# VHH binders against Triacylglycerol lipase 1 (LIP1): the designs that were tried, part 15

Target 1, 373 residues: Triacylglycerol lipase 1 (LIP1), of Arabidopsis thaliana (Mouse-ear cress) (q71dj5)
Amino acid sequence: SHLLHGSPVNSLCADLIHPANYSCTEHSIQTKDGYILALQRVASLGPRLQSGPPVLLQHGLFMAGDVWFLNSPKESLGFILADHGFDVWVGNVRGTRYSYGHVTLSDTDKEFWDWSWQDLAMYDLAEMIQYLYSISNSKIFLVGHSQGTIMSFAALTQPHVAEMVEAAALLCPISYLDHVTAPLVERMVFMHLDQMVVALGLHQINFRSDMLVKLVDSLCEGHMDCTDFLTSITGTNCCFNASKIEYYLDYEPHPSSVKNIRHLFQMIRKGTFAQYDYGYFKNLRTYGLSKPPEFILSHIPASLPMWMGYGGTDGLADVTDVEHTLAELPSSPELLYLEDYGHIDFVLGSSAKEDVYKHMIQFFRAKVKSSSW
Short names: E, the ipSAE of ESMFold2; O, the ipSAE of OpenDDE; V2, 0.75 times the mean of E and O plus 0.25 times the DockQ between their complexes.

## First folded at step 4 (VHH)

Design H26 (from B06 with G104D; framework vhh_7ocj_1; at its last look DockQ between E and O 0.04; V2 from the best seeds 0.00; counts 0 for: pae E 11.2 > 2, placed apart)
Fold by ESMFold2-Fast, scan of step 4:
Parts: structure tokens; sequence; C-alpha cells
Structure H26 (fold): chain B 373 residues (1-373), chain A 119 residues (1-119)
């Protein structure tokens, strides 16, 4: 007898990577605080002497590792890196549909959602880097997008993490957010929506829920023009195929925690790059300080090579905030500035291979210690 | 004003059973994780069992398979069913309510109830 299906029906390997004729294996790690994270290892099919250096792809807010594979193999960064001989690894942070497990908690427990991007940096990203380092027995290359760059900057201030990274390429880099210009995001911050959703008993943000859809519709009626919803939350994008939005919505967005959104709103309101602010009394209990500790960008090793790609129409990673990040870093990254690129163009743009990814690959190749490619 | 009131403690023979109850008031019970801790004379408080807002449970290694924690959100009550009791289970048992969200709340403790297991 023949089995029609040997893989899980809902896996990134099965849904996007195997159908494109690439090899893909599912992996999992358990974080120190008990979350079960899924990773995928991706390679081109065909004869190879060995895989190239490991590269970890770390997605942004309301996304998962599927974002790196939603376009064709000639357009998607995950496939392009595999075609160029990299040992491609794909991270999925806690709370995404690929990383919904915990050793004790379920996603119906409010405690499962008691995390923010600092936990994603200190546990998820740090432990995924450690896992890749342990398997490859070599330093890894790191790619982050959007919130993936917040996680990267925070994690790389930790010497034990930075020691495992060969070079980092950061798309839409964020460590400061006080100059966000995306109209709906500004409105949500102004209306204290983070506090309102907690008052409604919500601990997870899931854009597939009827409640959140109704809340967004209510916010748009009489307050702002939401006819281009994506532009209202990311800023203008030049270069992704808008006819594919319906297809993209089959995969994105993924859930995140209310606490994570609150932490991002704290960054917008205060203009600091710091751990979660619990308020005066709980800060004293948690940190021994009345204010949360800051992540100090100058603690990133000056010897760690970095490359940054950022866009002039990005409504989230504003140019002014990127320039502030550059001023605080201990060494100057290689920079790619694209005046017409928005936030989403860097992961879904049909032109991104020529405009962005070729430069990133050239940067990584220049940092490889062996001449294997 | 937050209150946690334990009941159901007492003297029991080794191999016997007890059911502890903790009645909670002054907070939104369904939003809190509830736990049972115990403290024997001269020892530190240790976790016996916890039950989280959605019903997931956690147990101390020495009580797994013998004790069961449950909650009744409609009655604002958490329970600890204690089976196959041994003399080593003799302790004061404390009910606790733990805040996870919102962060500006604090954990609360009951006054404790004595459990004594005789051989």
Amino acid sequence: as target 1 above (373 residues)
Amino acid sequence: QVQLVESGGGLVQAGGSLRLSCAASGFTFSDYAMGWYRQAPGKQRELVAAIYSGGSTRYGDFVKGRFTISRGNAKNTVYLQMNSLSVEDTAVYYCAAEEYLPWDEYDYWGQGTQVTVSS
C-alpha cells in the first residue's frame, strides 16, 4: 500500500519549500523558558560537496519564516541564498503558527503570551543562534527584518551571542521608533490601543479574529482613510506585486503578544531602546531600578561586520531613527539606502533580488573566512 | 481587597486522601494563575502545583501522579486533590494567586492550612 502524505499538512517545508523543489527539514528547539520553536533548514536540490556557511533568517512582527519564501525562487531571499550555496536556516519566534508549543502552557493560557521582543531577543534568537552554532561548529550569518533587527541589536549587545555571529545583515533596522510616520500606527499609539485591548481581556493579537477586524473597521470609520490598509500600517511600498496580497494573506499575518505591542509602543512614546517598562513599583521588583535598563548599542563588538538596507518611504523604520542607530553603533555598517523602498519591499519586492539581495550576498561572501565560494 | 482563604486541611493516616480548597475574592479570578505551595518546619516554601488561566497545570516532581490541581472559575475557587499521602507531605499548604498580565498587579498569598500525615 501507498501513503499519500508523509509530512505534516501544516508545515513551512510542506507548504512553500518542497513544492518549489528545494530540500527542507523541520527542526525544533526548546527555549530555557519552555517555548517550543520551529526552524527549517533549506537547500537547493542537486549534487553538492557540502553546504556553505549557516545563515539564520529572522522575520519581523506579525510574520513568520514563511515570508522569506512567498515569492518565486528567483525573487525570495530564502531560495536565493540556498541557490548561492548558503546553509539556510529559518527562525519562527514564539506565538507564530509554527511555534505555538510550550512544555507547560498552551496558547489559551494568558501566561503563554507574557513576553515581548526582549524575550524574543534573549531566548528565541539567542537560542536559535546557539543551536545553529552547535550543529555547524562555525559562526553563523544573521539576517533580520523589522522586529528581527530589534531582536538582533538587543541580542548582539550580549557577548556570548555576538561571539557566535560572523556578520549581520539588517533590513529595515530598528532600535529607535519615535519618528514612525505610518498613519494607522500613530493613531493606535495616540488612542492607547495597547491599554484598551488589555481591558478587553486580549493577550494575543491575531488579525484573523472577528474582534480585531471589527476594532480596526471601527477605528477607520470617521478617523482616517483605510482604503490602502497595508500602506496605513507600513508606509508606501513601491515594488511588491499588489495582485498577490490575497495570496500573502493566506500566510501572513501571524499572531503576536499584546505585551510585545505595548513594548513597541513604549519605544514610540519614549524614544529609548530599553527592556520592558512595568512601571515604577514592578521595575524595582524586576530590575532593582525605577526605570528599565537600556540596551547599549556600543556594547556590540566593533569588530562584528554589519550591513544595513533601509528605505526612504518606510513608515516604521524612519530614516531619522536609522540615523540615530548609526550614530550609536561602535563602527559604521555598510549601507544600502533606497529612496523609493518601503518596509515590505525588502522581503516581498519583486525587484529586491537586484536592488537588495545581491548586495547582501556580496557583503556575506566578503566575510567568509574560507574561499569555498 | 484581595483575599485567599484555604480550607480542607487536617490530620490523615498515611495512604489516605485530602482535598484542599482555596476561595478567592477581590480580583478577576479567571485572569490569574493559581498555585499551591507548602512549607514544612525549618524548610523553604516549595511549589506543589499550579494551574494557569487556560487550564494548563504544573506539578512538583515529588507529587506528580498523586496530586491533582483544578479550578472552578464560576466559584472563584482552586482545589488540590491529594492522594496516597505520606508522612513527608506533612506541611502548611498555602494558596497563591500569581499575576502575569497586567504587570501592575502583585502576587497574593493565603494564611495557610495545616496538613499532618501520621504513620
Scores: ipSAE 0.147, ipTM 0.642, lowest interface PAE 6.3, mean pLDDT 85
Fold by OpenDDE, look of step 5:
Structure H26 (fold): chain B 373 residues (1-373), chain A 119 residues (1-119)
Amino acid sequence: as target 1 above (373 residues)
Amino acid sequence: QVQLVESGGGLVQAGGSLRLSCAASGFTFSDYAMGWYRQAPGKQRELVAAIYSGGSTRYGDFVKGRFTISRGNAKNTVYLQMNSLSVEDTAVYYCAAEEYLPWDEYDYWGQGTQVTVSS
């Protein structure tokens, strides 16, 4: 059962949506494992009386639902979709500043941070989809970015989730990470940043923490140029407005868990799309197998329409890994490849409206059943 | 060697109070969630109270504010203050420790202490 809770501690509606003159309502849902997530419903104030099909926006790592609204209404996907008449829903996963926390745990409890992207997929995203489906009585259009796509791929392997999704658009699609090229990410993996963080007694990754910032700086010192921090962790971005970085930093980044970082590092090191690896003995206890079970991409229904946008300068969603994903999918996604686009360009690029979102919207419209919109 | 040693159990009259203690050793106490479980004859083991690493607490539905779990990290001890005890509270009470969720598989268990509430 989805429980609606009181007013959020932090309001995305108040922060970014209302000031832009859009309609916005705050919602909350409780996951099966006790986390309280934040959802926003966004609509254009224009003359359109009837909302189109529901679209769920799922953010990536160290981000939240705010990332979809950080640029002008003409540049931000959240606003653009609303203007096109979609019923826009914005997800905020556990650990983000817009989420509501947990029914029993506090963020100071180690246990609060004992989750990975697997949990985000199986609980957060799955339950958000179910919530939207129950409200709209229609299948959901799903948009994911970066880690949001990892979650989407994992969640869509579940038949009960896939049945609720009309179509999926994946920006910077990731199910494999073993060909990551972002220099600082490689350094972090090599140096076992996750172990360092644990050694410091931390269970969350919060870049607003002085301690973590110092730690990351230490990884750069004498080894690589991290002056352009964004480029060092995502690859080169062509269309990102660097003059807005300070503004973006008012909202981003959001916290994640150390366990999540470990899971991502496992993906990088092993080249697998699998559940969390607890090690040989704990895997036997947890899974009954010495290795964690893999998420099988071929379990995603071939009938589910998919659209993918990916870039040639993306240091995280490398083209080789994207091709690996495509080879394992039973369907043939519609593809948009942009040679000069990087990881952040797909969500914060100034020209993304014309280069990316226009095509995505066309894809969605083509999948809307004539009777529903 | 990991040890959880319960104490404080015994016979008490209905309406009375008991304070259970669990002394922990052999692991980093502050990193673990601690819990009290009970098992009555013919019944399943059930959660009485849990206290997480950061101090958040959880109670069984039957507790209804009668019990309080607390932890003393300096002494590596978890406590269960039980007030307004009833005959239905008669059970063996177990101390448990777990580093990570889920609560279904605790890392460590005590031997248990008998609590008997007489009418």
Scores: ipSAE 0.377, ipTM 0.758, lowest interface PAE 1.3, mean pLDDT 92
Fold by ESMFold2, look of step 5:
Structure H26 (fold): chain B 373 residues (1-373), chain A 119 residues (1-119)
Amino acid sequence: as target 1 above (373 residues)
Amino acid sequence: QVQLVESGGGLVQAGGSLRLSCAASGFTFSDYAMGWYRQAPGKQRELVAAIYSGGSTRYGDFVKGRFTISRGNAKNTVYLQMNSLSVEDTAVYYCAAEEYLPWDEYDYWGQGTQVTVSS
């Protein structure tokens, strides 16, 4: 179902969070460029006098806020953080099924899809952080996964955003993509699938679309084995329950823009962490420069505490690229490396509470003691 | 498939004026940014002027208010009005179209029109 406004029966609170006996309220914000974004505020049930520290959960590509709640309350990070007393906020970027609105545009307008992850960082994430900061009058704890981490790196290079963040925990951190090893992703980049999609007149990527399924199938036919599709796009995942994949497909994947995919493919081809590359003459028109401006990781404040979890079998956030990011950061993040973990295991792994989330929560709790709240 | 055809070049005395035109075909003209570029012998090609689909304009630093870019979307044509020409403006002038939507990195060029400014 594709609704422009949140349906009461199709809301994240109603579908996943209220049935699990957690407090949940639906919120919306309007970005400066007119997108209407859904947020959920989640807490454990109880008569507390004040909210605990705010934590914003920022999902990755083709995901939305549902990903943090798809497993049981003892396995899902969103529920686990709420049980530990955090004031949990769930972000949903533009174009996802929860954030499908705009003040004047509809999803059938090409202009609705004229954005990439840089806009998600500079508008969606920055304005969600601002909203939480103003409500709580308190610095925000930030969690990102995958695309949520590149958004976080880019947003945190801005001093006014970084000042509102107490600490960041980044799962499968991405800023460089030179060493992507997921075989279908490498094939799609090599074959310029992003340009093929444009030639078909598409402005969004929706894997529930027959046309996109046919294009992906053609890349597999006679070239590689795509029978384990998830492995082909993320690398090996050790630890999520594959028997639940039909259930996960009730919620995921979510759409993203073609321009966003093109931007990510530019990063893979060129090894850059930069704004969108429009080509020589359009870059001059747009930026006043022949090449797009780079995001500079050393502009992130050295005093901002960071924690990073990454996996040895992740075909998207490759260890080599993570090490490149670490070399350019001005700080020394606390690290958790799990040799057997893949890209999806960090959000859907059945053991992730013990292997990942307890360490993240310990890191956050150490910073709560040092804050004024 | 894309075709850009410049016209209006020629010989002009210093201090004079020329109006260049570029007729475009093979794409939806109103969706594209249009530009004029120039190349003198032995020099790099350089931006003279650009006009975006929203009407915003940019000029190379050397233009110094002497040139004006405009577009006629009904005629699929971009124009460059060049006033107060000097010998330094002698070059081949190229029309270009740049993808705005979709986000294609290819640029399209015309064949060029010669502008020669005599002392």
Scores: ipSAE 0.005, ipTM 0.255, lowest interface PAE 11.2, mean pLDDT 86
ESMFold2 (binder alone), look of step 5: mean pLDDT 83; pTM 0.836

Design H29 (from B06 with A97R E99T L101F Y106F; framework vhh_7ocj_1)
Fold by ESMFold2-Fast, scan of step 4:
Structure H29 (fold): chain B 373 residues (1-373), chain A 119 residues (1-119)
Amino acid sequence: as target 1 above (373 residues)
Amino acid sequence: QVQLVESGGGLVQAGGSLRLSCAASGFTFSDYAMGWYRQAPGKQRELVAAIYSGGSTRYGDFVKGRFTISRGNAKNTVYLQMNSLSVEDTAVYYCARETYFPWGEFDYWGQGTQVTVSS
């Protein structure tokens, strides 16, 4: 709701969930480092004897919790889980238009944007899980997409977080990124655009400026199809309704920090799953080491059930990098591989209910004790 | 309540060895990563070594190959075996419970034990 965000956003409950005739309540938490995060609790309307098991939906980069509700109740994961009796909770990380507050900082301060996905994992996700655990008095089911999976892998290496999670379902799972194939992303990494924006003193990436929105709309109506542009940044998608792209642009994308983008580009260049690389001297000051410490996937409890869905045309969560993640995990997840699915199909695909979400729900139901729900 | 108590420090000649111990109480020891930090006079605290619940270890560049961290879950104790000590290793050594990333974050610290290495 600052100049770079435009007008204040309406509540997610009011904009997308109440109009679809679902119950929705807005919640707020304050992270240990002072960020104010919005969460939504969603339920199907109708005769309910009690709430089902809690599930937290964690979105990816340049998205927020709205992504889980942009399609109809028959197509959107958030609505589908609520219809299946889950106690659905929606996370929104710092810097998104739903979570733009801080106890002492403004979103115009550079210090407000001094974070990366590492902080999203250790503060935002960990504390949202703890909040849900405290409210439900029950272990949490976790769903992550894209960067939400980076956050999930990092957070689940921490025993105090893993002990609060019953099972995790990870869509477009990422812990390694060195085989990214999306053409525009490869070009941006090659040209060191992350370092250039840091050198220019930029602290956030916000695609929602009036000028940029008009430019994107013009491209969609002119020479370049917006689907072609999206393909250049995510890889090919088979299965979402391209006629809805203009509607999706009313909600996505959300802002992120330049530091977060730089951290992701470090992953692409180095092929490591590690904390932020400050450079030799600042790494020594920050970590006591010349190189940033790695997140060790084998520290995730082997007993924690995991399910992963991934696509053959995903230009970001490449199959080779997914296979590397699988090799490093302490136990084999249940896998769903869809040869024709791309990165966005897993959240916005009209076929995703049959192709993806039914399998995820079967996985979660198998982890619920018979006496608990 | 969480308590960390270090022992085993003292005066040692260069090239010698010391073994530090940290007795932990007030939490489920086996579930948490443990670390050793040190602080020399006029310097900032720096990570020496860390050991995770699964037994994996990490070391500061300046001690790798000379120091070994280990843990005894049955005794709620973490150890630091220090070999080939040099004058540069002179510092107060602190035991810490490390539960969150990034490195250098801690929620509980011991009071420290002095290690002095003479030439």
Scores: ipSAE 0.000, ipTM 0.171, lowest interface PAE 17.1, mean pLDDT 84

Design H30 (from B06 with E99T Y100R; framework vhh_7ocj_1)
Fold by ESMFold2-Fast, scan of step 4:
Structure H30 (fold): chain B 373 residues (1-373), chain A 119 residues (1-119)
Amino acid sequence: as target 1 above (373 residues)
Amino acid sequence: QVQLVESGGGLVQAGGSLRLSCAASGFTFSDYAMGWYRQAPGKQRELVAAIYSGGSTRYGDFVKGRFTISRGNAKNTVYLQMNSLSVEDTAVYYCAAETRLPWGEYDYWGQGTQVTVSS
């Protein structure tokens, strides 16, 4: 039995992980701004005396931690890392069906949705890293995908966060978005859809909403194939099993905030990696500056090991934007470029274990085991 | 090069005591968690007790209060004190050394020592 559309989901462990015969425990943290985030701790059922190094899996936009477990144990990164003995932790950002709680707000309140990826980086990711660091008493490994990498780049510019991270592996890395080629995303930006959804009084984006479905349908008319909605949003993917799309839709997508989408559209229009742009006067009040402060990639410690996997057909994390990110990092990451891989292939591709995850694991192994001895 | 050598097994009557020792060589003992596992005929291998590099311990539910694990880092040796033995404790006892590295190439097992408890 799968997730019920329209119902809150409160246990990733029960839905995907226990049925696969892995151990899983549910955890929660409370962010400084009051959001209740769910985390899962996953391990294989084999006899080990101690947990391996902690690794945090941070999902992307319109996803949650379920994405790491939707394929078989031989194909899904979460299971594969557990089989390799890592102490696997799964993050779920605010607004997802796993993290819909707040100490004073309801997810039906507009104030609950007043956040963007900046807040996900500074609160959600930073505090999940702090939680894992406090439990393990050791630096953690970080894996991000898509928006998870936006969050990772921003959070790692903060010394107190970077100090807790041993190494980072970033899939479909994004800090710049001005070369997005995904057809529906380009059309949405052109039509100023972010302004239209605000005018309609929407505070969250939920693809199960009748209003949002109608907006998408209207954008699909003309030169777009509406039957391939995923490709129109992410670009072409080579390598996930298309016969599983109906199954994947039982779990994905998860909601996000309108403010978050506006922030992403600011990145697309301006080509900057910066805090949220409120406009001249509110920027002065909020930041003391007329323009929002930029996240400076060179503030990430040059000594922090990084690995990046990216694809040539990715409609969101475009190769040109990835190259811009690489030019601004203080040291060169280890790189895996796959010409035929698209945005979703890195998390749902049936070939990703051989093509991607084995290289990531070798990178992590090299950083845990000092080669200087 | 790497060796885990168990000793102290043997035949004992129900209600008696035995102390198992495991002498380790060929690796940095203080970096490893040390454990005792047992395997009875026709049963799966199960955790008896573990002691971590920091000194904390873990026990299987069936041995709590009867068995005590300890380590002597200066002697590179882990011990299992077994008290109030019963026939159900009859098994081959294995010493294990486990690194925090999860890929197992630095995990080690002893050859095992037989413990037989008679009624």
Scores: ipSAE 0.154, ipTM 0.584, lowest interface PAE 4.8, mean pLDDT 86

Design H31 (from B06 with V5Q Q44E L47F A50T R58Y G60A F62S G72D S86K V87P; framework vhh_nb_b201)
Fold by ESMFold2-Fast, scan of step 4:
Structure H31 (fold): chain B 373 residues (1-373), chain A 119 residues (1-119)
Amino acid sequence: as target 1 above (373 residues)
Amino acid sequence: QVQLQESGGGLVQAGGSLRLSCAASGFTFSDYAMGWYRQAPGKEREFVATIYSGGSTYYADSVKGRFTISRDNAKNTVYLQMNSLKPEDTAVYYCAAEEYLPWGEYDYWGQGTQVTVSS
């Protein structure tokens, strides 16, 4: 049921946005390395007035752009931003059910899955930002969640990308992961599951696959209680409606690459924010260096406005790691710390409109040029 | 400069079909969502169907399964195929262009085309 693969012809507009009575258009871009990515443009239905500034929503790991629309229009960030007059754009990275195309590769080829969040930052996010900038002739606002923030931090160290962004709002911000506390994630890192998954011949992580179900079941037998699977992978959440979990599982999770998981595990083990580590000899061939190059947070322009929302019970974006990120940034972001919020509460919490999104919108409006609002 | 011109309206018997066309000029057609609205005698203008710049479609409940909206970007034309017409479909049908670009323009409307369905 929950582990069955979704339809390959899914349309986010048709599935979630049109049924809620919002305008939605499907767009696509082709990345320089040949991946075909879907984007959606969302607006409230009614007599058309001037649109506000463009905002790009960038989802996290094992999610897609559907995450911004799974709750009601009064609770979901994508709808809320559209209701506030923003020109809402929704990104879907390669490998998700909305972005499963490539010019020469099939998603059944192992080569289709030879990427990590580094490629998502340098190609997917950077080129989605460029596409929006080209259409709007204006700098864009960027929202990232979870891995979307890893992508944002990496991409914004690149001057040609940062120059196209007006301001960034980062939910559950991650650039360091060495203090992850989520129990199942800790167990997977301890067991070297990134290496074991490769040994099993897997190139994609798809939780709708029978093989991955059996692997998770093996971890849960006698060693931990997986009856609350979501809590075991994200940490505790306060504020989303648990009765909706079955509904959420109709849309989430989306696939990701094994290489991406390996890269995240490298961050957990080493405590660095760096390009993919191939090992000594292949690093020399790939980078000309024995170690992968680091993404240097101080290369993000100090003049780029940033806002960050993070939670005290987040098992992935741990407070200690967020504080490390803050110490490395060239200027202090505006901060929203919520002691009781967990990782998922920032996108699916019933209270998130009042607790989180209202503050984000106030931040964005303060950064809008007089000609826009 | 911007022009939307509807055609294809007329008198048809209940259960019949009509295809409306709307020819657009003076703007970049492919950047716009295109829609059909109608105004029946004694009623407010109501939404019928829209086709977005990317090709996605959305229909009013009253016309789902009977009407089909489509577009031809090479011809700068949007169409409304109306099947199984009912007397209550009698209205003036208007073509509209809705821009979803940031800091864009307001809606553009055509002059309308009359559709009359006799029992």
Scores: ipSAE 0.000, ipTM 0.113, lowest interface PAE 20.9, mean pLDDT 84

Design H44 (framework vhh_7d4b_2)
Fold by ESMFold2-Fast, scan of step 4:
Structure H44 (fold): chain B 373 residues (1-373), chain A 120 residues (1-120)
Amino acid sequence: as target 1 above (373 residues)
Amino acid sequence: QVQLVESGGGVVQPGRSLRLSCAASGFTFSDYAMGWYRQAPGKQRELVASIYSSGGSTNYADSVKGRFTISRDNSKNTMYLQMNSLKPEDTAVYYCAAEEYLPWGEYDYWGQGTQVTVSS
């Protein structure tokens, strides 16, 4: 089954970046809540007078930093940014195969998986940004994809985080999810499968596990045809090389927490951009309120430059939900709308360099205050 | 099936007292924290009082401190709210609730509510 492909055993630098003939160094940070996160720093080989501006690449759900390097150097955003002289940094959130450590917990402990994208925003992303800022002594450029954009929007409402960011480029931007159209996702939400997974004693979603493979097979045989599994979870994609799917499955997907999936399903059901909803009693203990506080997009500084790329066939970051996000932002981002692009095309599309990344790079270069490259 | 059934509501004059009861069935009552919430027309539902599973810890909204007392009898699967010195602003539908212990959980159980009206 495609879901059972083997995982890489080495580091991201060793597996994907060094073989492509790029410089790569492994770094780690410890979050305030004790998680050990891996970062990679990537550069092209060759003569260079100085490192360019720092850019942090923040991946989406069930992915890790490997997604930015799975295609050739002429197609993958991580390599393309390095070739254009940027100081490329790659984030990997807690629970991915690159960030499986904790100071007191094992990834076999249920407590290790007690987090959602809210914690990824407030700890993982915020502290990776702080780390890059401390190393570079300059504001950073931020790239997010999918859940990476949920994290970016939430983190950028915090003044201490926004102050460290020079500009943000958000691919498949999400702060609202109530118009999701991906068929398998709609079916799972309708059947309350997030609640059923907790009842089964599961605390992580790992598609390489026998239990989750059996659950997906059961859903496909009983409830829907899953012969095109990727399309059923993301919507239609135009532009990635389908013959590479077996290769992609050696690296993707990465694990995530059940709590994170529940939080995303709360967004789908309620149509709000809010902190995790624990229910009435736990909300009162956690927040002092009966309902979770919302993230207010207008708290993002109006002066922070933003650029957004989104697609017309995306089954997750639906155009209607993107338009809602745009209406709530304090200033208008620079926009790239591609009618035929789906969710995965923005990171794995063979055409994405010409269709997407050239525009992103032009946006970033316009925000650079130095002419050092 | 899980059920929470409130009783003891009614119409009273200001300064009087009422005692609400919540009878629970279909779950292990002694494992759950319990609470009373209220909702007045046009307002959000708010916590009035809560009590932990053993009955050893209680919490109250500032508006009811010193006037209301929450208690429970685990042998009878019942929670109570003694409401003294009632005021017109206490007029609301009062809901019984049971809270689960999972950190990420949403498995709260709710009663249908009981009306309390404080008027002359």
Scores: ipSAE 0.000, ipTM 0.221, lowest interface PAE 16.8, mean pLDDT 84

